# Designs tried in a protein design chat: VHH binders against Glycosyltransferase family protein 64 C3. Part 14

Target 1, 302 residues: Glycosyltransferase family protein 64 C3, of Arabidopsis thaliana (Mouse-ear cress) (q9c975)
Amino acid sequence: DPDPCDATNQREFQKLRSDQITVLINGYSEYRIPLLQTIVASYSSSSIVSSILVLWGNPSTPDQLLDQLYQNLTQYSPGSASISLIQQSSSSLNARFLPRSSVDTRAVLICDDDVEIDQRSLEFAFSVWKSNPDRLVGTFVRSHGFDLQGKEWIYTVHPDKYSIVLTKFMMMKQDYLFEYSCKGGVEMEEMRMIVDQMRNCEDILMNFVAADRLRAGPIMVGAERVRDWGDARNEEVEERVRDVGLSSRRVEHRKRRGNCIREFHRVMGKMPLMYSYGKVVNSVGEQGLCRKAGKLVFCDRD
Below, E stands for the ipSAE of ESMFold2; O stands for the ipSAE of OpenDDE; V2 stands for 0.75 times the mean of E and O plus 0.25 times the DockQ between their complexes.

## First folded at step 4 (VHH; framework vhh_7nfr_2)

Design a2 (from n10 with D103Y; at its last look DockQ between E and O 0.01; V2 from the best seeds 0.00; counts 0 for: pae O 14.5 > 2, grease 24.4 > 24.2, placed apart)
Fold by OpenDDE, look of step 4:
Structure a2 (fold): chain B 302 residues (1-302), chain A 123 residues (1-123)
Amino acid sequence: as target 1 above (302 residues)
Amino acid sequence: QVQLQESGGGLVQPGGSLRLSCAASGFTFSDYWMSWVRQAPGEGREWVSSISGSGGSTYYADSVKGRFTIARDNVKNTLYLLMDSLKSDDTAVYYCARELYYYSSGEGYFDYWGQGTQVTVSS
């Protein structure tokens, strides 16, 4: 396989399409194939989607099954978007951020195979991104914090602020793929290794990378219809359930991800994550920020 | 106001060494990736090297790998480029740039530039 970090694979930003997005969707479980097909079909139906790359992270999946999947994806996705199915050689979570030569759009959507978002919300997210092309834009957010008692950085959910966008739905400029995968030298390599060791936290690492460059937090956007089916791999599905219920599993998951934050902080030598406030919504009168005349402003309640 | 000022350029013989400096002001220096970009006579601008805010991450163009070292002093708000084993092809104006991907500016992945410093490699 060609080196994804080969300079020849890097396109000038001016030559990249600005009117559409590329969707990079992670697949892994055969059991989720039906849902994956639904999700792909939905994205394919959007006029803003140029291409969809299904990144299959399970190297053990038989080729025959993947062939069938590809056929099905093509058959049931009537949109004009090109569809590709790529079986990854590794199950590394870092692989989702590998740059691809086939990606010819400025904007890239990173998403999971268990999250459904309506077309209007997708388009809205893209519009917000276009106004803020250097920032991560997403629907699912978390926060970092400093535990004064433990004197350590932690992974948290905060009602008023956030600093982390999750890969469930993360829109970014294509360049961040290269920043994550190809740049950063030994420091970045070490952090990617931590992701591999933890088998988690690639999303947090991407947020670190972006924040280290811009010193700005991500942008949370509202979605009208979001269905998160939950991925057993992320154990975060249970967190969407507003149920503040302290399930032992949730606590463990947060602790693990907190450890990631601490490790990344250690390696980078600083805490680059920045807090953002407010949710950008498409409707006037809702709480949060609204797009007016191409700018993000507080929504009028009246 | 963001300001970048390069220094340290000059005339050097092939195989020689040179150290460039870039003094930064008007922003929190350690919060930004910084880069060196060069422009040879009659050629376009060429990216040379980048360094992360903390200084822990570095990236180099293939043409300078193994010869150039980018560094920074966040206390002094200074970016450095150590150039060893200089070649005639390294002759260019070297620019310090703050590295960001602002699509709206049309400047690529750099938002601020210095005035540049001339490096001439000649026997």
Scores: ipSAE 0.000, ipTM 0.236, lowest interface PAE 14.5, mean pLDDT 86
Fold by ESMFold2, look of step 4:
Structure a2 (fold): chain B 302 residues (1-302), chain A 123 residues (1-123)
Amino acid sequence: as target 1 above (302 residues)
Amino acid sequence: QVQLQESGGGLVQPGGSLRLSCAASGFTFSDYWMSWVRQAPGEGREWVSSISGSGGSTYYADSVKGRFTIARDNVKNTLYLLMDSLKSDDTAVYYCARELYYYSSGEGYFDYWGQGTQVTVSS
């Protein structure tokens, strides 16, 4: 339909709804449809959710199954949020970040179809985002690092710092959709092509976009209850009763994502990612703990 | 419909070699990363090797590095695994698998699998 990068697709930030969010959730596996329906119902029950767009990326899914999915999503989801099922026209992971004129909220939540989060933690994350609207806010984080022996950028997990929010749960301002998909000229075009070639790393690239724009790191938010059904320890593979996940791939997965970081750095000519420290938690609950100088201390709230 | 069909398995002595093939159809083969995954009797599945859509990037499990080579022919839509210096620990059913498209932040999920081909290394 319309060019997603057409100027008429953009609305000024100040004119967008500030009291609600739009959820953009990827769907692919027909096996996960029951879980997806539960996750959509959960989001729809929160008053902060204006709309939920399910972005369906599996081109092999029969139309009849998609029709049934849509009916179930709307029939079994409480609340007033509008629910859309969008069959994506492209197999590109970049497509999850296309701007859409139907998104009328300042904030969007980018998420996968296998993570459940409790309503209070969702609403807390939104309150943190409202105080920091230029930053990425999420519950799953990773770090870039520099391997001194190999003299190269790497993708890693660090106990005390992070620089990358995962699309498992990533809240951000709508403007970053346009920045990712429509701006940045030749450099962004090359980096989006790297995502396509790798079939990976769109989340890392979005972190580059946000960090370059703001010169500040993301914010990690603690959740009271979260289930990550995509965790290798508790996921069934699509072909029925086969083993969930292949933990033997963990090292290779991190190496592959490290290659993305190196390629994005090469194309951009700089490393815009910045470290953040600590986890923002609900003040009623336990504060996050950070390790400083070998001691566990409460993380800064700065 | 996506279809993956392995072949080339068999019985071989330690130190021997085999070449596995996987014929792919029903999708644009060159657009997808492909992997070999194996399952020994009584064990879970173990990732063996992966190759990029273009063939330009390859990755191997530590247990097979230097002995196995993954390759692909995008004209023939075929994935290969050349196995050299085979040892008894390599005995398994070997599966050809297409990388799961929308779980890029996860750990190596696959949306389509072949039926597998048996490799047995015994003296």
Scores: ipSAE 0.539, ipTM 0.812, lowest interface PAE 1.9, mean pLDDT 85
ESMFold2 (binder alone), look of step 4: mean pLDDT 84; pTM 0.859

Design a3 (from n10 with S57Y; at its last look DockQ between E and O 0.46; V2 from the best seeds 0.00; counts 0 for: pae E 2.2 > 2)
Fold by ESMFold2, look of step 4:
Structure a3 (fold): chain B 302 residues (1-302), chain A 123 residues (1-123)
Amino acid sequence: as target 1 above (302 residues)
Amino acid sequence: QVQLQESGGGLVQPGGSLRLSCAASGFTFSDYWMSWVRQAPGEGREWVSSISGSGGYTYYADSVKGRFTIARDNVKNTLYLLMDSLKSDDTAVYYCARELYYDSSGEGYFDYWGQGTQVTVSS
């Protein structure tokens, strides 16, 4: 029953491991357990991964299913990374950012249970982060914007700039866990409450926290191979998951996240998000054509 | 176990009104966003409206905005859809659904669905 915000839990950056990362991956949907197992196995195979914490947030999941999940995670994951399954005490999305004393690395990777990034791209992202340890580094980005017609902040996808890294793959210094969960007083308490009310937007709030402290934008990195099971434009995913990709839901999603941006702006009294440009790449990247939702597009890209 | 049961559908003339209800049980109703989704014959499912657990946030598809109102009663564990100015295009089976979560990429997930209630708008 320890207090995650106790001051003894925050170790000096210089005393933490610099050569490895800790992966924090959310799990909630029992339907996605096979995919979650694949993702954990993939990341555990990299020598840069010290440990993987699977943060299980669904309180309705039977104990037997969780026991089997843990057995499968430990039995079928290669490599030397330690693997933990943590049943979270609440279903709050804020809980994914709780600091944990067992995290002994300078960097943490925050990721979702529906995206698979190849090992070489994972290691490249870490090399970029090591050169920019105060910045958020990730493969999936979005932007805030100002809608002149509606005279309000919005959440959008912009072709030439970005300001928000998604928790699909978000690498950051572990200090931001403390900034998000433990600091900022009444202002941060209110913003975390907004996340709870919306059941959404914890990633946007983390971007606000990092941007406010750093006064600089995040860094987008390219990935060589990506499987994004949450992208409704992938026809294979659509056949297996009937409820994903209702077209009007993407518009609703953007409106809800725009509302989060407006609420965070209201609470803070300022807009700390900063635009960044360009994508840092390791390889040239051959882009093939794929069919998504009946349209011919370039294969998985941000 | 989670159960969702719709009622209140029926035959109505264009310009008419209906109120749909969805009785919820087996979970803490006020903790979850709830949605209405409809399906017309021969078409895919279309999201209609969503409401937050407290009722403080509501969202509507453009096709129904200004005509439909989503509401909930957290004491009675009931979700409502108040439909005004009905058009023939509103003819569909209407489902209530419990929202699991919205992921960071914008893919929303519903983990439980009702059996649906038929709404038919014709003269």
Scores: ipSAE 0.451, ipTM 0.763, lowest interface PAE 2.2, mean pLDDT 84
Fold by OpenDDE, look of step 4:
Structure a3 (fold): chain B 302 residues (1-302), chain A 123 residues (1-123)
Amino acid sequence: as target 1 above (302 residues)
Amino acid sequence: QVQLQESGGGLVQPGGSLRLSCAASGFTFSDYWMSWVRQAPGEGREWVSSISGSGGYTYYADSVKGRFTIARDNVKNTLYLLMDSLKSDDTAVYYCARELYYDSSGEGYFDYWGQGTQVTVSS
């Protein structure tokens, strides 16, 4: 396999498309293939989507099955977006952020194979990103915090602020793929290794990378219709789909991810994550900022 | 070929103790998180406990905290679950599983499972 960090694979920013996005979807389980197909079809239907790359993380999946999947994805996706299916050589979570020469857009959407979002919300997210191209833009957010009792950094949910966008739906500039995968020297390599060891927290690490470079937090955007099928509260999810992964209890999950934050902090020698406030919304009447005529305004104004 | 084989299950009275073992082979055992998962009759699979490759990190479901202890011997390629103060609600088939990764949603993905061992807690 060619070196993804080869300079020859890097495109000049000005040559990248600014009017569309590339969608990178992680897949792994054959049991989620039906849902994956639905998600891909939805993204394909959007005029702002240039290409969809399905990154298949299971190296043991038979070729015949993947061939069939590819055929189905291409046959039943209605849009003009190019669709690719790439079987990853490893199951490393870091692999989702590998730069790829086929990505020809400035904006990249990182998403999971169990999250559906409506087209209007997707387009809105893209519009917000275009106004803030260096920031991570997403729908699902979390926060870091410092536990005074334990005197340690923690992973948490805060009602008023956030500092972490999750890979469920994360829009970013393409350059961050290179920043994550190819730059940062020994320090970044060590943090990627931590992700491999923890087998978690690649999304947190990306937020570290972005925040350290930009010195700003992410942007949370509202979505009208979002379905997170990975959420245990979804009762209509087929049992077989649930069997693909076991939901850990929230407390333990946060503890694990807190460990990641602490490890990344240790390696970097600083806490780069920054808090953001508020949610950018598309409709009047919602709390936060609204986009009207392409500009961000207070939702109760204009 | 990756193999996981559980043992140590059985019938025990409430308040009793059991020690489960999982023998692993076919992979570098110390490189992987390992978990215990149980399934009670008529119920879905429930995560019980996890341990990191080195054993430095351990996690437990609230239902078993303070009663169960997960451990591993990387020299013997064996995963353990020490179960104390067993309750009737602990009755289940217990599976050893190799963790692949956890996603941002908190879903754990497992790529290999044992056949399971039956634990029955009854007076």
Scores: ipSAE 0.702, ipTM 0.887, lowest interface PAE 0.8, mean pLDDT 91
ESMFold2 (binder alone), look of step 4: mean pLDDT 85; pTM 0.847

Design a4 (from n10 with S105E; at its last look DockQ between E and O 0.64; V2 from the best seeds 0.00; counts 0 for: pae E 3.2 > 2)
Fold by ESMFold2, look of step 4:
Structure a4 (fold): chain B 302 residues (1-302), chain A 123 residues (1-123)
Amino acid sequence: as target 1 above (302 residues)
Amino acid sequence: QVQLQESGGGLVQPGGSLRLSCAASGFTFSDYWMSWVRQAPGEGREWVSSISGSGGSTYYADSVKGRFTIARDNVKNTLYLLMDSLKSDDTAVYYCARELYYDSEGEGYFDYWGQGTQVTVSS
């Protein structure tokens, strides 16, 4: 088992590929394999994707099934990107952020195995990231907040601001893999332990890592087409895997993630998360719509 | 093989109490969050309560908060639900479920379920 944190594995940013990204996609459930295959095929066909590392987080999956999965991934992905299947030694969510010597790109895309994005929007996200290589760039965002009545940090959604990019789609410089997994001493060790105990919140912790270093917030980008197959409101959700539509469960989840934020604040002794505003979109020329004679038309201001 | 087996259900009058148990085997029990989920007649499944692997963190649906207590014994690999002040609305099949993880959107995932135990609260 090679040490992913060996200092010789961290290469200088300027020596890494600048024109492509490496996709790190986390997988666990055998039931999602058909969807995972579709998502990998989509990424592999993009000219900006150098390689795709499928990080299989279920250590109990039989080797025969993983061999079949790898064969299927390559069969259904005729693009030029190299594809690797890596079985993680544990189910720890922290393992998705382990640095890997095969990653030769400045940017990595951290994503889930149930989120699909169109290639044009992927390329746009990369262009935004290239202009802001120290920032987290993603399509799904959330906020921290301070609840004055409860006198505590919370995890929430605000309509006009955000501070957290979700690992559903999170583009970042590969240096943050080392910052998360290998550095920060006993404070980061304790925070990674909290992630393991909660079986949650690795995305929030990465946002803490990036924000602490940047002193700037993340960037939300728009997508032309994005589908979250894990969202219960979608028609094709696997019912055995999910209990969808239960409002109380979402409240519980937000409370748990609020607890993570409070614990990370306690360990660090500060709140590094910073708010960002606005969404960067590919299309321009947004025009207002007006109702004229019962029709919805573009406004014509004389 | 992962196995979850519920017991302790039955018929109880309103205001009464029951203790449900779930025997777990085939995995390292203390490594996983566990949940109780119930399904009332003619309704979908409703999350009831969850407990961390160590037992140090517990969460409850608003409908049962203050009346139900989730607990676990990591030596006996057993999950419990102590149900007090039972109401007719608590009538349901109660399932023990192993939590895989929550995704970042808040959609919790259960990868293994028990067969369920019936709780009936009737006047």
Scores: ipSAE 0.370, ipTM 0.734, lowest interface PAE 3.2, mean pLDDT 84
Fold by OpenDDE, look of step 4:
Structure a4 (fold): chain B 302 residues (1-302), chain A 123 residues (1-123)
Amino acid sequence: as target 1 above (302 residues)
Amino acid sequence: QVQLQESGGGLVQPGGSLRLSCAASGFTFSDYWMSWVRQAPGEGREWVSSISGSGGSTYYADSVKGRFTIARDNVKNTLYLLMDSLKSDDTAVYYCARELYYDSEGEGYFDYWGQGTQVTVSS
C-alpha cells in the first residue's frame, strides 16, 4: 500500500469540497454487518455526504464475505454518495485516522459502526462545524481531570464541562488526519504506539492533537435521535465480539483511559486538553434508543 | 485459527485455591490483552480480570481483588488465573477471552473465547 503520508496525497484545503463531508466508518465484526449496512444506508441518504469509506479492520475476514458486503452496501444504499470498502492491513485503532487520497472534503466524520444518528442531527453537526472548522465537533463527550488525592490525571465525566469528543461521532477537518498520522515526529509516534499497546484511546489522542494545535476545546452538539448500540443498556451482545458491560469493568476501563491521558501527557510534556462548556442544540430534547428484550426503546426507560 | 482452551477447573472447598490455565494459539499472544470472564448459573457473564500483552498491567473486578491473580507466560502462550480464598459466589464457568480493543466509552470488546472451565466452590 502506498504511504498514506506521502505529500503527493495531500490536498490543499482550499481545493477540498466544503459543501459535503466524508464519512469514515470502522468495521470489524461480521456480526455487526447488518447494523453496518443500516448505518451506511442512513448516511448515504444524506445530501451532505459525499462519500462513505468503510474501514474494515479485520484482516482475517474472507474476501468473499467482503465482496458480498460491498455488493450489499452499494445495492441497498439509496443515496448518491460513493461507497468504498477498504480492508485494512492491521486492526490498529490508529488506522481509522489514516489520511486517504479519496477523501476530497474539508470535513471528515469519524464514527463507529454501532451508532446511528438522524439526518437532521447530522446536518446540524455539519453546520456547527462549518462555523467552527478547526474544532472537533461531536455528540459524545468526556472530560479529563486531575485527581488531587492520587495526584494524577484521570478520565472522567463531568456534568458541566468536557474536553474530549469520542469517535462515536466526531467531525473534524481533514487536516487532523495528517496531523495525527503523519506529523508530530517521534513524540507522536510514541503516542500512537501507546494506543496500539493499550488498544484504546485513539480518540483521546486525537483530542490531544487537536487541542494542542488549536488551543481550544471541542464542541458538543445535540442530537435529536441517537441510537448507540454500544451502550451497555442494550441487551444484544455479539457472539464473537462482545462487551461484558459490567459496572466493575467500566470502572477499570475508565482507569485505563486515564492511564492513556497520563501517558500522552508524559510524552508531550504538557496537558493540551482544554475544557469547553455548553451544548449546541438545534431542538429541545434528545432521544437515545436502546434495544431491550428485543425491542427498541428509549434508553432512559425501563 | 485463533484458539483458546481453558483448563484447571474443578471442585474446591470454600477457602481453597485453584489455578486456571488458558492455552492460546493461532495468534501473536503477547500482542493482545487477555481476560478472564465468568458466568454463574442463571447469571450473565461477569468480567473478572485483565492483563496487558506484556503482563505489566493487571486489572481486577472488585469482587476478586486481593484474592485472584492474573498472569501470563508469553513464551508458553498461556494465560493463568490464580484463585485464592475461594467463595461459594465464585462458582461459575470461567472463560478465557482475547481482548480486541476498547471503544470510545472505554468498554472492552472480546473477539475470541474459550469453551470455559467449570469452577465449583462448595462445602
Scores: ipSAE 0.094, ipTM 0.568, lowest interface PAE 2.6, mean pLDDT 87
ESMFold2 (binder alone), look of step 4: mean pLDDT 85; pTM 0.850

Design a5 (from n10 with S57Y D103K; at its last look DockQ between E and O 0.53; V2 from the best seeds 0.00; counts 0 for: pae O 2.4 > 2)
Fold by OpenDDE, look of step 4:
Structure a5 (fold): chain B 302 residues (1-302), chain A 123 residues (1-123)
Amino acid sequence: as target 1 above (302 residues)
Amino acid sequence: QVQLQESGGGLVQPGGSLRLSCAASGFTFSDYWMSWVRQAPGEGREWVSSISGSGGYTYYADSVKGRFTIARDNVKNTLYLLMDSLKSDDTAVYYCARELYYKSSGEGYFDYWGQGTQVTVSS
């Protein structure tokens, strides 16, 4: 396989398309294929989508199945967007951020195979990104914090602020793929190794990378219709490809992700993550945070 | 083809000990987190413990902390669960599962399961 970090694969930013996006979708489980097809079809129907790359992370999936998937994706996706199915050589979560020569847009959407978003919200996210091309723009957010009792950095949910955009829906400039995968030297390599060991936290690491470069936090955007099928409350998803849905496990996962933050902080020697406030919504005068029932919350349109 | 096969279950008295094993095949065992999940009669599946590929990280449900130990032998492609100080509430079918993390949600999921092994704790 060609070296993804080969300089020949890097395009000048000015030469990249600015009117459309490339969608990078991670797939892995054959049980999610029906949903994946629906998601791809939805993205394909959007005029702002130039291409869709399905990055299949399961090397054990039979070729015949993937061939059929490709045929289905191409046959039943209505839009003009080019569709590619790429079986990744590695199951590493880092692989989702590999730069690819086929990506010819300035904006790249990183998304999972279990999140549906309406076209209007997608377009809105893109518009926000165009106004803030160096920022990570997304719908799902989390926060870092410092636990005074434990004297350690933690992964948390905060009602008033956020510092981490999740890869469920993350729009970013293409350059961050190279920043993540090809730059940063030994330190970045070590952090990618941590991701491999943890089999988690590549999203957190990307936020570290972006924040360190930009010295600003991400932007949360509102979405009108979002379905997160990865949520344990969804009964339509196959059990074997879902979390067991127990609160104790969720807490445990949060602790694991906190460990990632600590490890990345350790390696970098600093905490680059920056807090952002408010949610950008597609409505006049309804952006930011609102006080509801005595609590500060994001202003929702719905 | 990925295969997981549990063994070691049985009947034990309260306060007793058991060691469960899970034989894995069909994939690079050391590259994946592995987990134990149990299901008691009439209840849903409950996460018990997880271990990283290298074994460097281990996690436990609060209900089993201090009593259970998860371990693995990457040479033998085998996952273990050492269960000490067993209680009646530990009675369940115990499943071995390959654990993945769903991207960015912080949630794990299991893409392959064993058939399970019955553990019964009774006086």
Scores: ipSAE 0.114, ipTM 0.611, lowest interface PAE 2.4, mean pLDDT 88
Fold by ESMFold2, look of step 4:
Structure a5 (fold): chain B 302 residues (1-302), chain A 123 residues (1-123)
Amino acid sequence: as target 1 above (302 residues)
Amino acid sequence: QVQLQESGGGLVQPGGSLRLSCAASGFTFSDYWMSWVRQAPGEGREWVSSISGSGGYTYYADSVKGRFTIARDNVKNTLYLLMDSLKSDDTAVYYCARELYYKSSGEGYFDYWGQGTQVTVSS
């Protein structure tokens, strides 16, 4: 394949397709293939999806299974989206952000092989992104924080604010692929190396890139239905939890991601992450209470 | 094929020490985080410790912090667990396991396990 960072592959934002998105979705496990096929079919059914790139990262998957997967993806997915199966030659998580000349849309959607979203909510997220094309837009959010007692940056969940969109569902402008993978000099090289060493945190690093460039936080979008099949609290994935303690693994996972934040801060010499507040939803509900039949109810209730 | 082979278990008195080893083959050892996981009789498996591919990052369960040290030798493709100040609660089968993350938004899991080595702490 050609040099993904070749300057001749960079196109101006204004020359890219504005009415559609490209979906970039990771795949690895043969166990997940039935779910992956369902998710790809769902994305392909939306008129806003121009193409879907399945980035396959398991080098031990037999070629016959990959050929069958590709045939199934193309045959069982309605709509006009082009579908590609790309076998990655690297185990690096950074590879999901490589720019690709086949991506002809302003927006890309970075997502996982175990997260489903309904079509209307996908299209709403795109509408929100079109109004805010420099911001990361997603349905799963987390926060950085500063632990005053330990005097260090941490990875956490705040009840009222957020600063990090997860690659479970992350919509962004294509330009960030080049900024992540091809720009930023020695600082970005070191931070991409930290991602490789941690085998984690490429999503956090993308949030650093976007926040530093934009000097604004991401946007959380509500969905009518979003299913996270990979959440350890699902009974369908209980096999993953029978052998190890879930709470200690979640604590250590948060500590590892906190380490990433501290390392990225050290390399950049600043904390570019910015807090955002609130969730954008596709509904306007009455917030006022009225007394009806002796009870306080929302005023638009009959 | 990926192979993980533990050794170094045995019987030891409380307060004693052991050194567990895990020989790895069939993959590029230095590319992967490795973990020790233990299973006490009649209990579920419990995560003990993890180490990054380069060895630069280490993590420990609270129950073993300050007593156990995880290490690796990427030339010999060997993972180690140095166990000091052993107590009866440390009695378990200890497994060497390879971590797999193909996406960063999850907690990860173990895709390959060794056969285990028994550690028994008693008088």
Scores: ipSAE 0.576, ipTM 0.822, lowest interface PAE 1.7, mean pLDDT 86
ESMFold2 (binder alone), look of step 4: mean pLDDT 85; pTM 0.865

